# VHH binders against Trans-3-hydroxy-L-proline dehydratase (lhpH), part 1

No score or structure here was measured in a lab: all are predicted.

Target 1, 355 residues: Trans-3-hydroxy-L-proline dehydratase (lhpH), of Colwellia psychrerythraea (q485s0)
Amino acid sequence: MTKNIAQAAVKFEQWQPKIEQESYLTINSLECHTGGEPLRIITSGFPVLKGNTILAKANDCKQNYDQLRRALMFEPRGHADMYGAIITDAERDDSHFGAVFIHNEGYSSMCGHAVIALTKTAVESGVVARTGDVTQVVIDVPCGQIYAMAYSHNNVVKHVSFQCVPSFVYAKDQQVEVDGIGMVQFDIAYGGAFYAYVQASSLGLSLVPEQQEKLIAYGRKIKQAIIPQFEINHPTTAELSFLYGVIFIDDSPNQDVHSRNVCIFADGELDRSPTGSGVSGRIALHHAKQQIVLNETITIESILASSFSVRAIETVCFAGFDAVIPEVTGDAYVCGKGQWFINAEDPLKYGFLLR
Below, numbering starts at 1 at the first letter of every chain, in headers, positions and changes, except where a header shows other numbers; antibody chains are not in Kabat numbers.
F, E and O stand for the ipSAE by ESMFold2-Fast, ESMFold2 and OpenDDE, each averaged over both directions (binder to target, target to binder). V2 = 0.75 x the mean of E and O + 0.25 x the DockQ between their complexes.
[cut] marks letters that were taken out.
The coordinates of atoms that the task and the answers printed are left out; those that the model quotes come from them. Centres of patches stay.

## First folded at step 5 (VHH; framework vhh_6qgx_2)

Design s01 (from b0 with G101A)
Fold by ESMFold2-Fast, scan of step 5:
Structure s01 (fold): chain B 355 residues (1-355), chain A 124 residues (1-124)
Amino acid sequence: as target 1 above (355 residues)
Amino acid sequence: QVQLVESGGGLVQAGGSLRLSCAASGFTFSSYAMAWFRRAPGKEREFVAAISRSGGSTFYTDSVKGRFTISRDHAKNTVSLQMNSLRPEDTAVYYCAAKYAWGYPSTPDQYDYWGQGTRVTVSA
């Protein structure tokens, strides 16, 4: 049946680089999303990263393999605001595995949406042995060790909760003059990454998809204005001493949730999820302002109306800061599997980005 | 954990033959070019032979061309060096090396992973 369309399709599906085509690299992935934010989990074909810490492995990738990050995150294999994780060996003896986080601009110290997707897929793939309906997964990420719980029903992980690193308020009630916007009021908090938190309504912004371009433009300008005027020092790790992004906060159109936030991170990337490290910083801010008590759960929506639940489960003193341990809960889904080919002879092999 | 484990070294008389093998683990073998380097007593590490990721292309230093043959077996994750017509100046510790992606450079500083070496002694 060589005239049948299905027969032609099967033959196309069987295409692969020939053994003689030495110009091809093959990289394999598992494709996920958490609240709409993508995660390309890189499983094989990527170089083994060197270093005794996840942060050191991220630096090795940046120095020696950054062109592969571009190839996987940029078009045509990725897209604007694409996000991925490179699976590594664990840094600590009591961790199951490690992950290096990658995106359009570079490398992230923490990614809550990734932790949720990694936890679900680790349990469902047998990377971590299942312990009944609740399974603990311990992941080493650049900012530290993350403890997550996978809640399963009939061998499917339905919900993931994770405990973020000690999260704290770095600065409150700050102001910066932003060219083209005017005076912007902000707080800075750490939830695995440093964010500036801004009330969207104070700038005439709405946290809706129709305003995505304005949110990106404002987020970039605000970040650029804060950096030269505000020194950020992480108390124990110098490499984490940077402002990662801006989170716009406002009331939700949905009365059943506490609020909505939209994160513009790195160089103008928009998080489709509620931002796990961002809501971790949010709960630290709300606790410090006496707006919530320990173990009080709030639900925070993304620009897509996807949600994370967050609560502060403990107070701790972290390097002189009054900190909390946040617990973030969310859901992830597997969307596909990828096999990605990078041909040395392709003049566009390392990708491009037009936005 | 990346490991390269060499074997097959030994003592042989001039004109003899040896086959070295390198067993690779802990990485996607088909994504790495493989090479053999050697270090004679009191000397620096020198390039001997390299093989491309597919095994379709090989490169040799002039002193071993026609005498040595490099090959790889993707099913076994091994690279081999068949050494014929051995000379006393071939006496060295032989090292297996791996380089990610494209190319197979002749300089040690460009390789990502190294084995511990296997000793080859050629008597006059």
Scores: ipSAE 0.389, ipTM 0.771, lowest interface PAE 3.5, mean pLDDT 91

Design s02 (from b0 with G101F)
Fold by ESMFold2-Fast, scan of step 5:
Structure s02 (fold): chain B 355 residues (1-355), chain A 124 residues (1-124)
Amino acid sequence: as target 1 above (355 residues)
Amino acid sequence: QVQLVESGGGLVQAGGSLRLSCAASGFTFSSYAMAWFRRAPGKEREFVAAISRSGGSTFYTDSVKGRFTISRDHAKNTVSLQMNSLRPEDTAVYYCAAKYFWGYPSTPDQYDYWGQGTRVTVSA
């Protein structure tokens, strides 16, 4: 009786569905993170999404394949606050590809951490032909067309910068009474998604991992209190007319860093990154308040001390708003590849969340 | 929002024919596999027939093979069950059901959406 332990691992790795190919759905992914915020890039096996725009494709997913979003974003395949992108064909002739953003609660209009990871992996995978050490990647996302630059050294993308959509202040110096918290002062800005910006220290909050539960609870309560008090209308696209989340702002322990952002988005999901669309709205607020000048770069940290750099590169008039074009810079890392099986007979096929 | 509405049930004599129809709304019909199940008085729900998303594959329980035909119409968002050579044992309430995954089409617990049912009575 000889044990053959060395050969067992090879055979386990060769496992594949054996019962009727139709009983299993196989979905493939590239696993990334940007500043600690995960991105499951869904590459194949997901149904082809229909529609002439990325927004229409997101709606097709929501109406017809929402159970697959749950299966991929929830346990055991995903986890609380999981984030993903479904790769699509480009919406515009001058874009390289498109992406639909998915998370635990649903769908987002913009995701800066995803743009950074997608740009890096597009160049490193040969989706976009390299143009020396700097390569432009153009991505269609639900809120519009994003222009990104991949900066390579020795065939590895070291950092990514992207130009966000026109970003502007929607409302300033607003107040809302929040049950269990009291009076909350906030601004609303758009950086590809609408956020309410709140100073954490004004509510006795600290932007540290130890206060994660309190930050999530406060973010949810504040968002729920703001929604019935304030109507949000995107000037050109009705589908973007919603408050996505709350961003808590405060000082960083690091003096060389401008500040920290902690974003609680959707239904109490915490962004591990500084939030790309959030820092885009933030730079629009700082410019509108005359706190920064054009081309002045500030560094904003996440709850994990990971950072994005942001600057306003141009002022534009966008549908009557005084807006800026933000440039956000960050780094992403590939941390795995997935092949995900969903078996029709699995009673937990669509997943669960247990925080 | 999602609805499956069955119609076409009724009373028929043994050896007769009946056509059941199921109208689907509130989801993209062409993205779902469709099936018919039945429940006789005092019995468990049993599988009858299923059709894949494209209509290219069908599956039948042995007792109805050659007698029943399942079909679908994407333009009308309907699935139909043509029932020929009916037997008293076919007496049941017939339910329309939808699932995203085609695999295990005969397993009731794998179906995402269900209709209210339509009664079929076959007289000896």
Scores: ipSAE 0.000, ipTM 0.204, lowest interface PAE 17.8, mean pLDDT 88

Design s03 (from b0 with G101Y)
Fold by ESMFold2-Fast, scan of step 5:
Structure s03 (fold): chain B 355 residues (1-355), chain A 124 residues (1-124)
Amino acid sequence: as target 1 above (355 residues)
Amino acid sequence: QVQLVESGGGLVQAGGSLRLSCAASGFTFSSYAMAWFRRAPGKEREFVAAISRSGGSTFYTDSVKGRFTISRDHAKNTVSLQMNSLRPEDTAVYYCAAKYYWGYPSTPDQYDYWGQGTRVTVSA
């Protein structure tokens, strides 16, 4: 006569908004991570974004639906440094689909960890027909068209590589005085976004989780000091003409890898992955400094000891810059599926962010 | 990508009935409130009827209450407007509209997507 706990659990699992609760929005997602950096892939329930380009669709989201970005990226549905992708139709006839990248502070032009997760899940979901153990996936993102390869074994994608946009050195051997830190030496490179590259040990920083608060604080201060002193112009796309973040570089505790880097991007967000656009800029810097040759692979580690492999596969001239085409390789994992309810009557419907 | 295609318009005599249909594609239909607006000759677009995302709530302009019925079919991605006891003043081009987010407002400015319209003529 006594009902067991399993009967109650099934009833809780069946909860759904009632027909009278038309104040509810339902948004569905696939939850992934690449090297520890999260990706909430938004699949249905989000508004269809207007525009003929992915950049225009991102702007439509910013103008008309930015409150939904907050609701999905902030607590209680997201968290500090949360990252997502909104799936769109392709911009180009030869692309499979498009993606708009979202995070706590806004929108990004390129996200390598997202490309890796999107490529894996597109193949495993049948969005792209398999061509044996290697399948090409073509994705439109705000900074351009990305070509990725999914490497499968027994119907599971084990590795993803992708070719980045032309990556180049924008400035070398620059210096800035930062209040509370002192003189900081940096380079600026583009790998889908502009980053300032700084040697962590020169500032007494260690690239470990225990120093995350100090890394965030220093990254913010350095970025804020550089912006007023250094004009950044993307040669073909004005909307990409900004400093996205600071990447701290140093030795890894793991001697089997080339180096470790930690990216502080946007307004103090810390990338848990090695940063795909960041390692793309790094390989351009190493090539320009004659520290690597074409097709030489290096492994770069994150703050969590997750890694990306990167190599320069080709040299190109891009709008007068000596550039390289980087190839980045990494792995992603599916962590869950989400069904997210946003009630118009909830005073906290658009979320909050506490560190 | 997003398309709203109206059908069912035509000529009908006063006191007659007509059923308009709107076929929706290119979006998650269940996430959008749907509405019908009309534009009479020489007038601006005016609200006629709206239906919530679930279909559980409906709203009508006073001049059509009791005569028109809005409904939606999630399996077919359609919204319909059943028009009974038609009057000459109901003569207009009828537009299907879709709105994301909360509510189903009576103002055209708050709707995200629009069909091209279907013409309804009610003769005396």
Scores: ipSAE 0.094, ipTM 0.643, lowest interface PAE 7.5, mean pLDDT 90

Design s04 (from b0 with G101M)
Fold by ESMFold2-Fast, scan of step 5:
Structure s04 (fold): chain B 355 residues (1-355), chain A 124 residues (1-124)
Amino acid sequence: as target 1 above (355 residues)
Amino acid sequence: QVQLVESGGGLVQAGGSLRLSCAASGFTFSSYAMAWFRRAPGKEREFVAAISRSGGSTFYTDSVKGRFTISRDHAKNTVSLQMNSLRPEDTAVYYCAAKYMWGYPSTPDQYDYWGQGTRVTVSA
C-alpha cells in the first residue's frame, strides 16, 4: 500500500518546464568524480560548438556561451571549484570524441581527472566498443590527443591509465618575493598545463583539509606574484602559454605512498584529486633531477588521501626540451545524472559563487 | 555539420500561395528557435516570422501577420512557412535561421546558423 506522501513525491518528480515557458533551457549531464574532484559531463542541450579544433570550440564557447559555463559551474547548479567537460565531435579521424574543459574561472587545456572519468564512462556507455578486459579510448582535448586504457572486470571499468602529452621542466630553482609570505622557491613544469611547484613545509603549510583556506590563499598569492615576473611560452601553441596554478608538495602521512600534492588552480580552486596534469609535471621534474628512472611507478596522494600512480614510460625530444611521456593511473565513479533548467526569467539564471 | 536547407520557392501570381520548408540537421533541433528572414532586391535582411523551440509561441512582422503561418515538425526536423495572399512586395530571397537559447530577436546578427536561401518572386 502506498501512502499519499509517496504519491505526491512521484508527481513532484514529474515536474518539467511547461509549453508556455519558452524561456527554459534544458541541459543534461552525467555526474562523476575522480579522487573526489567532480566532473559534470555535459551530454545534450548545450549549443553545438563551432570550429575544426578543440581549441577553436573552446574559444567559440568562451565568446558566445560563457554565461552557460557560469550557469553550470556556479551555484545553485554547481559550486565552488566545480569542474565540467562539454562533449564534442572528435578533431582527428583516429579519436573517438572530443572534450572542452570548463571550471569556475574559465577553460583549461588539460584535465587528467576528467580524462579518467571520460574514459570510464565512454566504455561503460558504449561510446567505445569493448576489446576484452582492456579497451583503448582516444580523446581530443585542447592540449592535444590523449590515449587512455580502460581496465574492466565484467562490464565495469575499475582502473584507467592514460598517456599524457610530452611533459617537461620549464624552469628550476626559481624564487619570487610574495607579499605577506616572503621569499618562495619554485620550479615550473608542463604536464599538459604549466604549474609552479612549491614545498609546502617551507611555508609552514600542511596538505590537510583543515588548512584548505590557507592553501587557497597562499596558492592564489604565489600564482599572482609569479605571473608578472616570468613569461611562460609554450613552444608550439600560444594558447597554452599561461601559468595554470600552484602545486604544493610534501610528505604524506601515509608512509606507503611517495608523497602528497595539492593543486590550487585558476582563481583559487582546490583540486580534490592528486591532479593528473600536475603529477605528469611532477614525474618530468623527478626524471630531470635523476630521482626516478623510466618505468618506475610512484603513488601520489591528494588532500583527501585519494591517489594516482604515475611513471615515465619513455623520453622524447619536444621542441628542444628533454621531455618524458607520463602514464597516469586512477579510478573514477559515477555519482548521478543531472537535468539542468535555466530560465531566462530567473534573475539568478547565470549563477553566483560564494566561498 | 550543421545544415539548414530551404525549399519551396518559386514564381507565383499576386494573391497566390507558397509553402517554404527548411530541413535542419547536425544539431538537437528541439533546442533551437527557428526563424524566417527575407532580403528584397536592394534592401537589408528583415525579420519575417519566428517559432519557439516547442512550437508553442510564434512571432510575425506586422506586414505578414494574418497572411503567413510558421510551423515546425520535430519528427522531421523541419520548419515551414505557409505564405497566403502573396503581394509583389513579398518578393525576396527567404532564409531559414536557427538560434540557441531564449528570445526571438528580429536582428539577423543574433542567429547562430543560416540556410543559403530560396527565391520567391510574386508577379503583379
Scores: ipSAE 0.012, ipTM 0.578, lowest interface PAE 8.3, mean pLDDT 90

Design s05 (from b0 with G101L)
Fold by ESMFold2-Fast, scan of step 5:
Order: structure tokens, then sequence, then C-alpha cells
Structure s05 (fold): chain B 355 residues (1-355), chain A 124 residues (1-124)
């Protein structure tokens, strides 16, 4: 319609901070989702994190750069329940790279949806040399070393599977009185993070988008009721000794899948995916209760009906626990690329949340 | 603990030179912009010079521009102020200051950490 409007659009697209303005910090990202759960992969512009382990790098971030986590995860650059990963150098010589996981409340020890998105984009970006239709990607994360497989068709990664860390049941058949809810029965399992697992129907909850506010409210109350009554100790790593969230379990409306998972993690954040570390803990629970056998695959849906497949591929003894090694499979998609500007003169530079 | 320790102050004749140094500890030095402020007897803190996180940009108050040079050494965690052609009006206590991450403003209230100061006296 107008040539001047089209020309103006091109000029807007070319905007950059002026080189003389060091008041601007520029951070670059690749924007992804796995089963609907976002992942802002931070690729450059973030300060170099110090430490010889990914846990140490996460702690360095928490101590020295936590306001940047907020700036990237909160509005206006992020949103409620936003999730990200800061790409780092590998911790181990046989790993390809490392990642620190960030969200609205803080830092995660493990994130399965992030591993899936990172594996896909590492192969497609040439970070890892492609080895035919199946390519192994090895990622260092705060809870350990993760082995993932990217399954490609015509140079596009279609599926990603990963082997989670040894996953085990921490406590079974526990009860807690929750103000405004009543008596809640739960199990605690570890699948890279500790979760309390609750049957949704026992509390009159349905795992559907229409109940998201009630699920968040109940998840927060249950988590806060459990924390003072249960001491959680990771057997080898003190920094992992915390309850990360609550996972509500119920039957799926889709009769062809095993079940549905809804995870409320951190400070009331709702995972749009089936929760990779959560389904890893689930398969450990089901194996311990003799409800599945090794190499039996089950499909678990999210609140959005997106799905992960999970199986226990072997049993292992981990620090006295009868553990399994879960294999989780899912799909990720690239949604965009970001270039984020943080101006020191902006009174809202560190962001805000209104949820 | 975060600490900034200034050194290099003293008495000097007008037209002379001094080099101030500030040693930083307890934080990731490369993540902070650094600045020098001064306070003359009976006056408020005045901006003197600032250097960006990278060291690629510097900013000076007009009265010292061309006479003072700010620099930083990431390996030693130090910021320095080379003061040449000193004037009696430069007599003050000089303070090192650090600002987290971005910007290197001339406003004292925007700085996160401060040293205790080093005294500079320029004879008339």
Amino acid sequence: as target 1 above (355 residues)
Amino acid sequence: QVQLVESGGGLVQAGGSLRLSCAASGFTFSSYAMAWFRRAPGKEREFVAAISRSGGSTFYTDSVKGRFTISRDHAKNTVSLQMNSLRPEDTAVYYCAAKYLWGYPSTPDQYDYWGQGTRVTVSA
C-alpha cells in the first residue's frame, strides 16, 4: 500500500544499541518449546560463569548475576512460568557442553524438557557433529551428566531420547495435613529433582487447563506443608537436597495413554510439558511398586495433551537406594531467536511478575 | 565480604602528579563498572571518573578531563586513577566505587560498593 511504511519496517528491524552506550547489555537466545514448556536458550552476552562444576556455575550465577536471571525470566522479556538455560563450557572432557537452568524462582538441578530442546538444537546447529540418523549428545547439568540421542530425518531432529540420572523412591505412603485442603497422601521420588507425587482425583482436582489456577494453588500449599515436616537429603550431593515441586497424577481423557502428569514446581510454576524429571521419578515409583517391568514403555500426557514416553532401561544400586535408569523421549520445536537489551537507565531493567 | 581499599594519596605540589589505586575483593571484578568520586572539605561527593566493565569506555568530569586517566587491571582486580597537572581545587578525599553490571553513571547513589577513601592534598 505504501512504500514508505515498508521502508520504515526495515529501519525498525535494524535498530541496535548505539556502540557508545555501554549502559546497554545485549543477550542473545534461541527460543524453543518442548511439549509447550518454553526454553530460552541463552547463547551469548551473559557473563561467564565461574566454577569447575555446573553446580558451582549455577551458584556463581545465583551469587553474582541473579538480577540477570530475573531480567530474562520476568516481564517484559519473559513471563510467568518462563524457563531458560545458560549455555556453558562442559564440566567433563567427554561432554559436549554444559547448561545452567533458570526460571522465575531460581535454579533447577535437572530439566528434561530443556535436555530435549538442547539436544535437538545442538545437533541442528552443528554444536555436535551429526552421526547419521542417530546422534549422541552429552550434556553436563547441575545434577550430573546426561546422555541424549537425537533421531534425525532429512537433517531435522524429529525425536530426542535421554537417559536420566539414577532415579529412586525416597519415601512412600506419606501423609500431610494441608490448611484449606485436608489430609494429602503422597510419595516422594527423585528423577533429577525431588517431587511429591499426589493423586489429583483424591483432592477433587482435574488435570485440565480450566483448573490451572486451582492446581497452582494446591501445589503451592502442599509443597509448603511438606517442607517443614520432611527432611530431604540427597545421598551424595547436599545442594540437591530440596523439594522442587508437586506432581499431580491422574488418568488421561485419552484411553490409549497411561496417565497424565501436571507439575507445579518452584514457586507455583506450571509445567506445560509432562515434566521429564517428573516422569523419571514416576517410572522409579511404578517399578518399585511392581507396576511396570524393565523396558516397558508408558506414555504420559501433559495438561496440554503433549506427551513423553518413558521406560526403565536398567536397575542400579545408588547410595543404598534401589534405583532405575529412566529413558525419556519427547519432541521440541524452535519458535524464534531473541536479542534482548537491558538498559542500566531503565527503572524496570530487572523485570516484574504480576501473577 | 566485598571490600574496596584505596591507596596512593598524599601531599603534592600544584602541577605535580599522583597515582591512586583501588584493590577490589569479595566480588567478580569484571562484572562491575568502577568509578572515582571525591569529597572536598565541607562539600558533597563529586564524580571524578568512571570506567566500564570491559574497560573500553571511560567518562570524566569536565574539570579533570585531559589531566586524569582512569584504567583497570582485571588480572589484579584493581582500578587506578592517574592524576596529572594537579590543582589546589583537586584537594579532597578520593573514593573508589563499584556498580554492578551495566552503566557507569556519574550519580553516587547508583553505586553499590564504596571504599573508605584516600586523602589527596594539593599545595597552593
Scores: ipSAE 0.000, ipTM 0.193, lowest interface PAE 18.6, mean pLDDT 88

Design s06 (from b0 with G101S)
Fold by ESMFold2-Fast, scan of step 5:
Structure s06 (fold): chain B 355 residues (1-355), chain A 124 residues (1-124)
Amino acid sequence: as target 1 above (355 residues)
Amino acid sequence: QVQLVESGGGLVQAGGSLRLSCAASGFTFSSYAMAWFRRAPGKEREFVAAISRSGGSTFYTDSVKGRFTISRDHAKNTVSLQMNSLRPEDTAVYYCAAKYSWGYPSTPDQYDYWGQGTRVTVSA
């Protein structure tokens, strides 16, 4: 009964859409995670996105190909809280490539965990030629140009650091009444995306996996309460003028780290990583409050105890804001390669989400 | 950057043949339906022929059925149009076009990318 299992397995592994069939769309990917947060890097098979900027390409995707985002991010190809990046041509001549960020609910302007994974895989794949133990990778993303450094040991990328966009405090010491929670105190900061920062302990929350449902529920309620009361305007780019999520901050059980972050973003998605754009906004807050000095490194961990290190390396004036340039350091791992088939006749071709 | 570059146009006498080629770059060729359109002097772009992503299906406008053959080569990222029994009415600029689609539509407005065209002149 089992004597031909090896032969069957080889034939299953070698299956591809039949060359004469019209019904399949094939999309290829590299599967990664950064601190537990997944990244499906879409490498080929997706439509070429139109526009002279990465933001314009993201808008083209939203307008004309949004059902393909759903197909790749939702079940059965993706899952709840799935995250991906569509590889594009560079926007600037001095950038290596571009990326459009996608998730369950839509598109993001910045994704630090994605930058870390993209930088590691760009160097290890040979997209960017390795220059000894340190290799610079320059990536265009919707919120701007990102400079990253891949740190290699024995030709393996062990760490990735990136310089985030100018990060600044948008509002401090704000309050909002939230139905079922009460009065919530928060700050708003920008680190490539706008987040509301909330102390978890002030709400009786703990930043542990066992409280994931409560964290998601509270994050949703707080975000929805803030949106109608606070107008968010990005100083130079109107399309970035939105509250992306809520970041809960608390002390870590690990005394070797500064603190713990849990980000609930978009429509109740939980970031398994420490959130790169989130810790970028945090270092801007800490600097503005004079709680850290330039080049002081702090380590912030996630709900899974994975960590990013962050420091402010420079102060800049950005459109009238006192801003800093954050440097975020983290590690990524390749988990697999995917080849995804979407059959035109499949009634579930564009996916579903049951969480 | 997406590019479609046509070649093979020229002057030919009625009853003759020409082979047009279109070289594609900057996108995953096998994910796009490919088509040829033409524009005669003073007229709008009209559909000529289309080929599916796989190359397994083709579609032709009635005036060229049996005379023209569209084909594609995935290894070379090219689409070709073999034009036989040419008529003076076939005189036009011929354009290569690409569409991200399971189908292979005949409407110009449905195509995403276009080449600059190659001129075909059929003398009486």
Scores: ipSAE 0.000, ipTM 0.269, lowest interface PAE 19.1, mean pLDDT 88

Design s07 (from b0 with G101H)
Fold by ESMFold2-Fast, scan of step 5:
Structure s07 (fold): chain B 355 residues (1-355), chain A 124 residues (1-124)
Amino acid sequence: as target 1 above (355 residues)
Amino acid sequence: QVQLVESGGGLVQAGGSLRLSCAASGFTFSSYAMAWFRRAPGKEREFVAAISRSGGSTFYTDSVKGRFTISRDHAKNTVSLQMNSLRPEDTAVYYCAAKYHWGYPSTPDQYDYWGQGTRVTVSA
């Protein structure tokens, strides 16, 4: 008459595909967030990606395993605006590992929130041996090699900084007519991805969660208006030659921070973090406009009031552009572990989005 | 209701100094970024300097960097521009401007409120 609920729970937890169920694929993950932006770190069970570079591995994934990206990023395993990283072998001998970045709409070339979470978990899991309170982690990503530093206290990584790729201003003081919005002023900068930077208040927008739907709608409209008017060419890598998103900039209600960013990327996905590649492009833009000096740190908030600190540590010439090397600092948290089952007989195996 | 009133302009010899002041009223001063712009005869309005809401960040155009210093006083609702080592090319009408949202401080069209201006003449 009396049932042992705790014993039943343990048995449910132990469910596994049976050996006779060859139709199942099992994928394992570590679940994280950086400033509220999720990262599903895919650790095992995903097919081995082919190619001599991380960019080539991302292309292999897109061509041969794109349905698995959808299965992991879409409902019921993921959700709208879900983000992940597939762990790969390093491209370079001096890198610790590689990562392919995935989201609802596809693949990204650079993801700062992912670098922060990957660096923390690599050190805490022993993928990278700790060197005292500061440990260097070197990650190969589609846009290049990233150097990150994990800052530890009592064996816990408290914050991570990373040096972004050479970041530069592509265009300044541009304007576009957007149907239903009017004239929009924007700049374009590269910080591992190309973004259009727009002053939110000039469009009557506020960078608060209550306006998320309006921010997404405006971000989509502005991006689609800019694309046909403005050709984007990355100087060395043709695959990076696209406008990734729109970043809305405004004041923060917090007096201790410089400003607030909200990034609408890909096809209307909202970044919960301040956007690492976005703040990297912003520091390049601020430096080019002489609004900051080298090694001046500014703190930029997200829609959730989570923050990244960013500074330009060096000026460099990159393929004819006057560029800077940004250093972005943030923190991440582990939220869980996942074991994901994809049954070939499931009519919803590849997921769906109802947004 | 909203007013920005500049003062401190005048005639000064090259190499001299002037301090401009802007008194703000009719809005919540601590919620606004403040800037100085100038317009020389026959030229367009150009950015000179800006200061963030908190006063923690300042920005300057190249031609005045190291010579001019912008500051603000929340208790007095004022923004000031200390101009040192003045040059004949600094001759202009100087305008105080207020912007609710921080970012792109050099863009005149982003500023919500403007003063009437104060004249600065630097003799050769």
Scores: ipSAE 0.000, ipTM 0.122, lowest interface PAE 19.9, mean pLDDT 87

Design s08 (from b0 with G101T)
Fold by ESMFold2-Fast, scan of step 5:
Structure s08 (fold): chain B 355 residues (1-355), chain A 124 residues (1-124)
Amino acid sequence: as target 1 above (355 residues)
Amino acid sequence: QVQLVESGGGLVQAGGSLRLSCAASGFTFSSYAMAWFRRAPGKEREFVAAISRSGGSTFYTDSVKGRFTISRDHAKNTVSLQMNSLRPEDTAVYYCAAKYTWGYPSTPDQYDYWGQGTRVTVSA
């Protein structure tokens, strides 16, 4: 007699909560990344969020289900800098669906890497009917309505572009004194979220993986120094009136690209992608400083040398601001599917972060 | 989006039986506990029966124990209430309710979603 090891593995795979174990919740997901930045797309098992807007649904999640965000974003189900999206019904009749963005600290107003991954998977999953090699996907997010294009070859989405919300410069040539760093010069721009933009080399920082700890530490300190000294007000939506993070800018080691961005967002999370909302704010800054013209494309790298292309396609007046409409292009990949069990009797059910 | 639609109400003689059904849509049915509540004329809503997310646990108010049976069908996204040995005091509008919850369903009226109700009249 011999043991069948392969059959044993199949039996482990078939494990499910027992009928008597009412303490279990089951949540299902699709796992993706865009330029290395993860996206856990929550597909089923999560409570239906209440509200007539995506912002209202995000607030419902924060008020009534925030422990589930932590359980899914923190270890052992998630990890440091984990990112996710909760799929919702569309807010507008001309949108295909909606998404609430979640991360380690809380909720974000916009996430370009998420839009790219959502657009790819919506087309490939048949959520949106394919129209030849180019398919339009319209997504409602907390900061507004996003128009995206999926570019397919042999039924696989190869590239996604999206038009960001009106993006504008909020403040230029600001200064703040930061304990342990000194005087820091920054601009503030909005590209779906507010970021402070800082020249990395001015602080002795390099935008490389080897300096990730220092970048996180400096990003945290700079953000915390700016918040009490500078009031941010979104012109039309009070819930968007906050500084989301700090984006460090520098030249790329790769001479074929324009520059490199590293975003430290929320509570010291490092974006592995070039940051879609960040490059959107970046193109608004470049346009306002007359450094680019409409329809001029630049390529911006992440800390991992993954890239987004960005251009300003239109100028608009948005609530008194001279704004542009950015178009961001990137690629995403599906990495897996998850089925997540949360046991009410587990003392670590809500997760933890050790960095 | 979320809808709970009750059916099966009607007029029945004392000692008779009736089966109520509730069709659920717009949410992950297996993630919600389901319950039946009733409201008699001139009274507040009272708890009748609840069934856990998996269907493995049920809870009943004392006045219906042994007479009513709650069940659920995950394939059809339905919850049912089989009512036997009906009494005139069972006359009420019966409501289906859903709650996102862990563990065994709680008795307090804190359910997230409600149907519009189905009327049951038990004649003497």
Scores: ipSAE 0.398, ipTM 0.765, lowest interface PAE 3.5, mean pLDDT 90

